# Designs tried in a protein design chat: VHH binders against Probable 2-keto-3-deoxyxylonate dehydratase (xacE). Part 4

Target 1, 289 residues: Probable 2-keto-3-deoxyxylonate dehydratase (xacE), of Haloferax volcanii (d4gp28)
Amino acid sequence: MHYHQLAVSGERRLTASRDSTTYDLTSADADLRTFGDLARVASIARTSVDRLAAELTEDADVVDDAFVDRHATVPVDAEEIWAAGVTYQISEQAREEESSMPDMYFDVYDADRPEVFFKATPSRTVEPGDAIGVRGDSEWDVPEPELGIVLRRGEIVGYTVGNDVSSRSIEGENPLYLPQAKVYDRCCSIGPCVVTPEDVEDPHELEMSMTIERDGEVIYDDATNTSEMVRSCDELVSYFTRHNTVPELAVILTGTSLVPEQPFDLQEGDHVDITIEGIGTLSNSVTTV

## First folded at step 21 (VHH)

Design xe
Fold by ESMFold2, fold request of step 24:
Structure xe (fold): chain B 289 residues (1-289), chain A 119 residues (1-119)
Amino acid sequence: as target 1 above (289 residues)
Amino acid sequence: QVQLQESGGGLVQAGGSLRLSCAASGFTFSDYAMAWYRQAPGKEREFVAVIVRGGSTYYADSVKGRFTISRDNAKNTVYLQMNSLKPEDTAVYYCAAEGYEPYYGMDVWGQGTQVTVSS
């Protein structure tokens, strides 16, 4: 199923979608208001999230897609969002051109240890429909569309869409500046929903696309597929969780091959849409922070 | 110290009733989900019932309609009322608690209490 977390008149509500019908699970059980609430009960009861939700749908109110879209918030209350880099296959030509990438990039690409780094807290993460941020002291910024792995207690419970907004100029100035290039106000968005693994045949066989609009024009439109990932979701989770006490709820963004090239520069007023097959579309405007 | 103490187990005849209690100490009881599990000899531990901090309850299919979980936050105690007992309910019953904190969630387990149902 697809799960959305909503805010409706100051109340949090959880919806589940199956067979083109969306159910307000909170209407059937007032203590199930977030995806984390549902996942906790499912875990304690040693059953699946989807089976528990399916039992509730018989007593739940039905809502339409416009209502969900209007009230959607972050799809999961992840205390930490982490991200991975250098995770997609590069072309043979790009690999053979010595100056196309920093030497460090190829060292990580070929290494056993993936690039996995801290990305955001809840306070730095924006909801679907809200504005992602570019730093006022940055000269060159890009959105980074990524498949997100949703974890509860270190175990995969679902997938979402993420935007790993980045300052390429700050990171490019000095690789030691990576934390400042990645972690700042409004640096991340996740959504629109969590899709459970039962509804995803293979997380490594999903089309991912991004469009960017500026002044009513589409200025970027491209797609890739998660089958081009050279690191698996399980591998990334393993490196996140080993020797690391993890929060109950977390998201790992899995990298991307969709990065606009210069002279593109993400600007205030831009509109970014990221779509992953089987999950949905994460939409954000852009503001300067 | 953090502790869960089950009580109320014993030997009962099939069709009878038994009430288990689990007293909690050393943590803020009202902020935890409380659950009962059971383990028969040679079997894996299985879920019986849970009551979340907001009061909603969930049950294994095998006990629905016969067992009732409840909590008394003033006494830091969770209960399992077991009615219409069957020989297959024979097991050691364990009380468990799961916290709602975002980090280092504490799972607490009791030592268990034996329930034996004879017919």
Scores: ipSAE 0.814, ipTM 0.945, lowest interface PAE 0.7, mean pLDDT 92
Fold by ESMFold2, fold request of step 24:
Structure xe (fold): chain B 289 residues (1-289), chain A 119 residues (1-119)
Amino acid sequence: as target 1 above (289 residues)
Amino acid sequence: QVQLQESGGGLVQAGGSLRLSCAASGFTFSDYAMAWYRQAPGKEREFVAVIVRGGSTYYADSVKGRFTISRDNAKNTVYLQMNSLKPEDTAVYYCAAEGYEPYYGMDVWGQGTQVTVSS
């Protein structure tokens, strides 16, 4: 199933979608208002999130897609969002032309230890439809579309779409500036929903695409596939959770090969759409922070 | 000292009723989901029922309609009312608690109470 968290007239509500029908689970059970609420009960009851949700749909109100779109918020209340880099296959020609990439990139690409870093708190994460940020002191910014792994107590409970908005100029100036390139006001978005693993046969066989629109014109339109990842979801989770006390709910963004090249520069007023097969489309406008 | 202590187990005839209690101490009881599990000889521990902090309840299919979980936050106690008992309900029953903290710690388990249902 696909799960959305909604804000409706000062109340949080949780919906589940299956077979083109969307159910307001909160209408059947007032104590289930977030994805985390549902996942907790499912874990205690030693059942799946989807089976528990299916039982609730028998008494739940039906709502339409327009209602969900109007009220959607972040799809999960993740206390921490982490991200990975250098996770997608590069061509044999690019490897043979080592000078076309920084030496540090090749060191991480070939190493046992992946690049995994802190990305965002809830206060820096914007919901679907809200504006992602480009920092006013950055000269070159890009969106980074990424498959997101949703974790409860360090275990995979689903997937989402993420935008790992980045300052390419700050990161490029000095590798030690990575935290400032990645962590700032409105630096991340996740959504539109959480899809459970039952609806995603293989998270490493999903088309991922991004479209960027400026002044009504498409200025970027490209796609990749998660099958090009050289790091598995399980491996990334392992490096996040090993030797590290993790929050109840977290998201790990898994990197991308879709990064616009210069002279592209993300600008205030741009509209970014990121679509992952089987999950949905995360849409954000852009503002300067 | 965080603790859960079950009581109320015993021997009961098939078709009868029994009420289990679980007293909690050392944590803020009202901030926890409370659950019952059971383990029959030679079997894995299985879920029986849960009551979340807001009061909603969920049951294993095998006990729906026969068992009722409830809580009394003033007494820091969760209960399991078991009606229409069957021999297959024979097990050690365990009380458990799970918190709502953003960073999780250990879950709390009781030591268990024996319920034996005779034919």
Scores: ipSAE 0.816, ipTM 0.943, lowest interface PAE 0.7, mean pLDDT 91
Fold by ESMFold2, fold request of step 24:
Structure xe (fold): chain B 289 residues (1-289), chain A 119 residues (1-119)
Amino acid sequence: as target 1 above (289 residues)
Amino acid sequence: QVQLQESGGGLVQAGGSLRLSCAASGFTFSDYAMAWYRQAPGKEREFVAVIVRGGSTYYADSVKGRFTISRDNAKNTVYLQMNSLKPEDTAVYYCAAEGYEPYYGMDVWGQGTQVTVSS
């Protein structure tokens, strides 16, 4: 199923969508208000998230898509968001044309250890429909559309869409500045929902696309496929969890090959839509922070 | 020390009733989900019931309608009322607690109490 977390008149609610029908699970059980609540009970009861939700739909109110869209928030309360880099196959030409990146980053494609790094806290993460940030002290910024892995206690419980907003100029200026290039106010968005693994045929066979609109015109429109990932979701999770006590809920963004070429530069007022097949569309406007 | 201590087990005739208690100490009981599991000889430990911190309850299909989980936060105790007992309910019953802390969801287990249902 597809799960949304809503904020309705100061109250959190959890919905589950099956086929064309969306159910307000909180209307059937007032203690199930977040995806984390549902996943916890499913884990304790040794049943699946979807089976537990399906039982609740028998007593749940139905809501329409407009209600969900109007009230949607982050799809999961991830205490930490991490991200991966250098995870998609690239051409020799593209690899050579990334002149702002030191040679050591290109060597990661041949290494056993993937690039996995801290990305965001809840306070730096923007809801669907809200504005992602570009740093005022950055000369070149890009959105980075990525498949997100949703984890509970280090285990995969679902997938989402993520935007790993990045300063390419700060990252390219000095490898030591990578944390500042990635971690800042409004540096990340996730959504619109969590999709359980049962509804994702293969997380490595999903079309991923991004459009960017500026002043009412589409200025970027491109697509890739998660089959181009050279690192599996399981591998990335293993490097996140090894020797590392992980929070109850986390998201790992899995990298991208959709990087707009210069002279493109993400600007305040832009509108970014990221769509991943089988999950949905994450939409954000852009502001300077 | 963080502890869960079950009590109330014993021998009961089929069709009878029994109430298990689980006393908690060393943690903030009201902030935990409380659950019962059971393990029959030669079988895997299986879920019986859970009560979340807000009071909602969930049951395994095999016990639904016969067992009731409840909690008394003032006494730091969770209960399992077992009615219409059957021989297949014979097992060691374990109390468990799961925390809601975002970084350290501590799982606490009791030592278990034997329930034997005879015909």
Scores: ipSAE 0.825, ipTM 0.947, lowest interface PAE 0.6, mean pLDDT 91
Fold by OpenDDE, fold request of step 24:
Structure xe (fold): chain B 289 residues (1-289), chain A 119 residues (1-119)
Amino acid sequence: as target 1 above (289 residues)
Amino acid sequence: QVQLQESGGGLVQAGGSLRLSCAASGFTFSDYAMAWYRQAPGKEREFVAVIVRGGSTYYADSVKGRFTISRDNAKNTVYLQMNSLKPEDTAVYYCAAEGYEPYYGMDVWGQGTQVTVSS
């Protein structure tokens, strides 16, 4: 099922979509306002999120998709968003082009240990429809469309779409600047919903596309597939949770394969749409921060 | 000291009733979901019922309509009313607490209480 978190008249609500029908689960149970709430109960009850949600739909109000679209917020309240780098061959190539130390990225690409880095806090995470940020002190910025792994207590409970907005100029100047290249105001977006593993089936066989519009014109339009990832979701989660007590809810962005080529630079006023098969489209405008 | 203590277990005939209690101490009871689990001989521990912080309840299919979970925050106690008991309900019953923010990951378990239903 597809789960959306909504903000309606100052109240949080959780919806679940099955087939062509969307249910307000919060109408069935006022204590289920977020995906995390549902995931918690499912975990406690030793059942799947979808099974629990399905039961709730019997008493839930049906809502229109348009209603969901108007009120959708971040689909999960991740305390921490992390990301993986150099998980696609093209990412390796991109790093080679931008970095003064390209071999470092190649070494990671071939190594057992992946690159996993902190990406965002809740305050830095942008919801669908809001503006992602490019740093004002950055000369070269790009969106990074990525599959997001939704984790509860380190266990995969779903998938979402993510955008790991990055300064390539800052990262390229020195790898030690990675936190500044990756972590800043509005540096990350996730959405539009969470899809459970049961419905995604294979997170490594999903088509992914990104479209960037500027001044009403499409200036970038390309597609890839998560099958191009050289790291599995489980592998990334394993390294993320290894010797690490993780938050109740977290998201791992799995890296990017769609890399706009120079002279492309993400700019204020742009619009970025990222679509992943079976999940949906994450849409954001762009602003300078 | 953080603690959950179950009570109310015992021997009962099939069709009978028992009421289990779980008394909490050492933590903010009202900020936790409370659950009951049970483990029968030779079987894995299984979920029985949960009552979340807001009061909503969920039950295992095997106990729906027969068991009722409730909580009294003033007494820091969660209850399990078990009616129409069956021999297959025989198990050690455990209460558990799972914390909401800011107590994520703070799970507490009781020592369990034996429930035996004779045929």
Scores: ipSAE 0.918, ipTM 0.974, lowest interface PAE 0.5, mean pLDDT 95

Design xe
Fold by OpenDDE, look of step 21:
Structure xe (fold): chain B 289 residues (1-289), chain A 119 residues (1-119)
Amino acid sequence: as target 1 above (289 residues)
Amino acid sequence: QVQLQESGGGLVQAGGSLRLSCAASGFTFSDYAMAWYRQAPGKEREFVAVIVRGGSTYYADSVKGRFTISRDNAKNTVYLQMNSLKPEDTAVYYCAAEGYEPYYGMDVWGQGTQVTVSS
C-alpha cells in the first residue's frame, strides 16, 4: 500500500491507498497518526504493515485523493536521513569530473565499503510541495533524485522518493567539504508517500525520472533505472547499521544516476519533479538559503 | 531498575478464565506500549496482544474475542483477561514494553508466568 502522512488543521493523520481507494486509517484508530505508529504496532504484533492496515480499512473512512494531496506532508518522521554516494557509474564520472581528487571516488566505487554519509535532520528535511534549498555561497547546485529506503530500527519497512540536493562546487573544491555540500537548510526532501516492500517488489528494478522546469519551460527531462545501482539496498543498510545504533525511524537515500550537466545550475524559482515507478512523484520548488 | 513482573498464571480447566497482571517499575509506564507474548514448549514465542500508549488494542487471531488486554497507568500495570481458555493456550506468558519517544529502542521483558490449561 501507499501511505501518506497528513497535517490537517494541526492534526496528524495517516492514510493508506490500495486499488485506487484511499483510507483514513486514523479514522479507524485514533492512535495511528503516523506511519511510525503503524509500523510500531505491526512490529509488536509480528505482522506486516500492510496486513495490519488492511484490517483497519474495514473501519476506515474513504477520503478523496485531492484531500490527501492538499494535506500531505513528509511521509515518515525520520530522525536521521542518510545518503549513499557513488552508487552509480554516472555519479562516479560526474564526481571525478568536478573534483580535484578524482581518484577518491573511483576508489570508493570499487571498494567493499560504500560511501554512506549523514544527510539531514528533520528540521532540514522539506515536505512535498515545499521549497528545497540551494546554498547562497555555492556557485553550482543540483538536485539528486534518489530512491529512499525507510528503516525502522534498521529494518526495511518501505521505500520513498528522495532528493539529495547538493552543492557540486563545494564538494568539488575539496571532498572534505562534503558535510557542507550536503547538509544545510532545506537540503533534503522525501515523499510523497511510503510504499511497503510488498508493493515495490524489487527496489533495483524501478524506473526513475526527473523533470526540472524554469519559467514555465522544461529545461531538464531524463530517466534512469535503479537497476543501474551497483550497491544493493541491503548492502547499504548493512553498512549503515554496522557498529551503529540507528534511530527508530531513518531513511537512506541510495545515490543518483541523473546528473544534469554543466552549465546547468539549480536556481531559485525552479521546479523539480522526481518520479519513481510504483512510488509516486516528489515535487519541490527551489529557494536560496 | 527497569523491571516487568508477571503474575496470575496457574492451572485452569478448559473453558475457564485467568487474569494475568504485569507490574512495571523503573520506567515511565505511560510512555510505553504494553504487550503480551506466549511461548509453548517446542514452539516459537508468539504475539498475543498489545495495548498502545493511547489505549488502542490489537490481538492475535487465535485469541480474538477471548482475551482482553488493558492497562492502568496509575498502577503501572497491564492486564490480560483470558476467557474461554483452551489447552492450546498453554504456554509461558511474557509481558513486554516498547517505548515511544524518547524511549525508542528501550524494550523491556518480564520473566514470564506459566499458564496451563487442562483438557
Scores: ipSAE 0.892, ipTM 0.962, lowest interface PAE 0.5, mean pLDDT 95
Fold by OpenDDE, fold request of step 24:
Structure xe (fold): chain B 289 residues (1-289), chain A 119 residues (1-119)
Amino acid sequence: as target 1 above (289 residues)
Amino acid sequence: QVQLQESGGGLVQAGGSLRLSCAASGFTFSDYAMAWYRQAPGKEREFVAVIVRGGSTYYADSVKGRFTISRDNAKNTVYLQMNSLKPEDTAVYYCAAEGYEPYYGMDVWGQGTQVTVSS
């Protein structure tokens, strides 16, 4: 099922979509306001999220998709969003091109240990429809369309679309500046929904596309497939969780293979649409922070 | 000291009733979901019922309509009313607590109480 978190008249609500019908699960159970709430109960009850949701749909109000679209927020309240780098060959190449130390990225690409880095806190995470940020002190910025892994206590409970907005200029200046290149106001977006593993049969066989518009014109339009990723979701989760007590809810962005080339620079006023097969489209405007 | 203590178990005949209690101490009871699990001989521990912080309840299919979970936050106690008991309900029953924010990951388990249902 597809799960959306809504903000309606100051109240949080959780919806589940199945077979072209969307159900307000919160109407069936007022204590289920978020995806995390549902995932918690499912875990406690030792059942799947979808199974529990399916049961609740019997008592849930049906809502129209337009209503969901109008009120959708961040689909999961991840305490921490992490990301993986150099998970695609093209990303390796991109990093080598921008970096003063290109060999570093090649080494990581071929290494057993992946690059996994902290990306965002809740306050730095942007909901669908809101503006992602580019740093005012950055000369070169790019969106990074990525598959997001949704984790509860380190276990995969779903997938979402993510945007790992990055300063390539800062990252390229020095690899040690990665936190500044990646972590800043409005540096990340996830959405529009969470799709459970039952409906995402293979996270490594999903079509992904990104479109960027500027002044009403499409200035970037390309597509790829998660099958090009050289790291598995399980591998990334494994390295994320080993020797590490992870948050109740977290998201791992799995890296990107759609890399706009120079002279492209993400700018205020741009619009970014990222679509992943079976999940949906994450849309954001762009602002300078 | 964080603790859950079950009580109320015992021997009953099929069709009978028992009421289990689980007393909590050492943590903020009202900020936890409370659940009952059971483990029968030779079987894995299985979910029985849960009552979340807000009061909503969920049950295993095998106990729906027969068991009722409830909580009294003033007494820091969760209950399991078991009616129409069956021999297959025989197990050690465990109380568990799972914390909401800011107590994520702070799970608590009781020692269990034996419930035996004779045919």
Scores: ipSAE 0.919, ipTM 0.975, lowest interface PAE 0.5, mean pLDDT 95

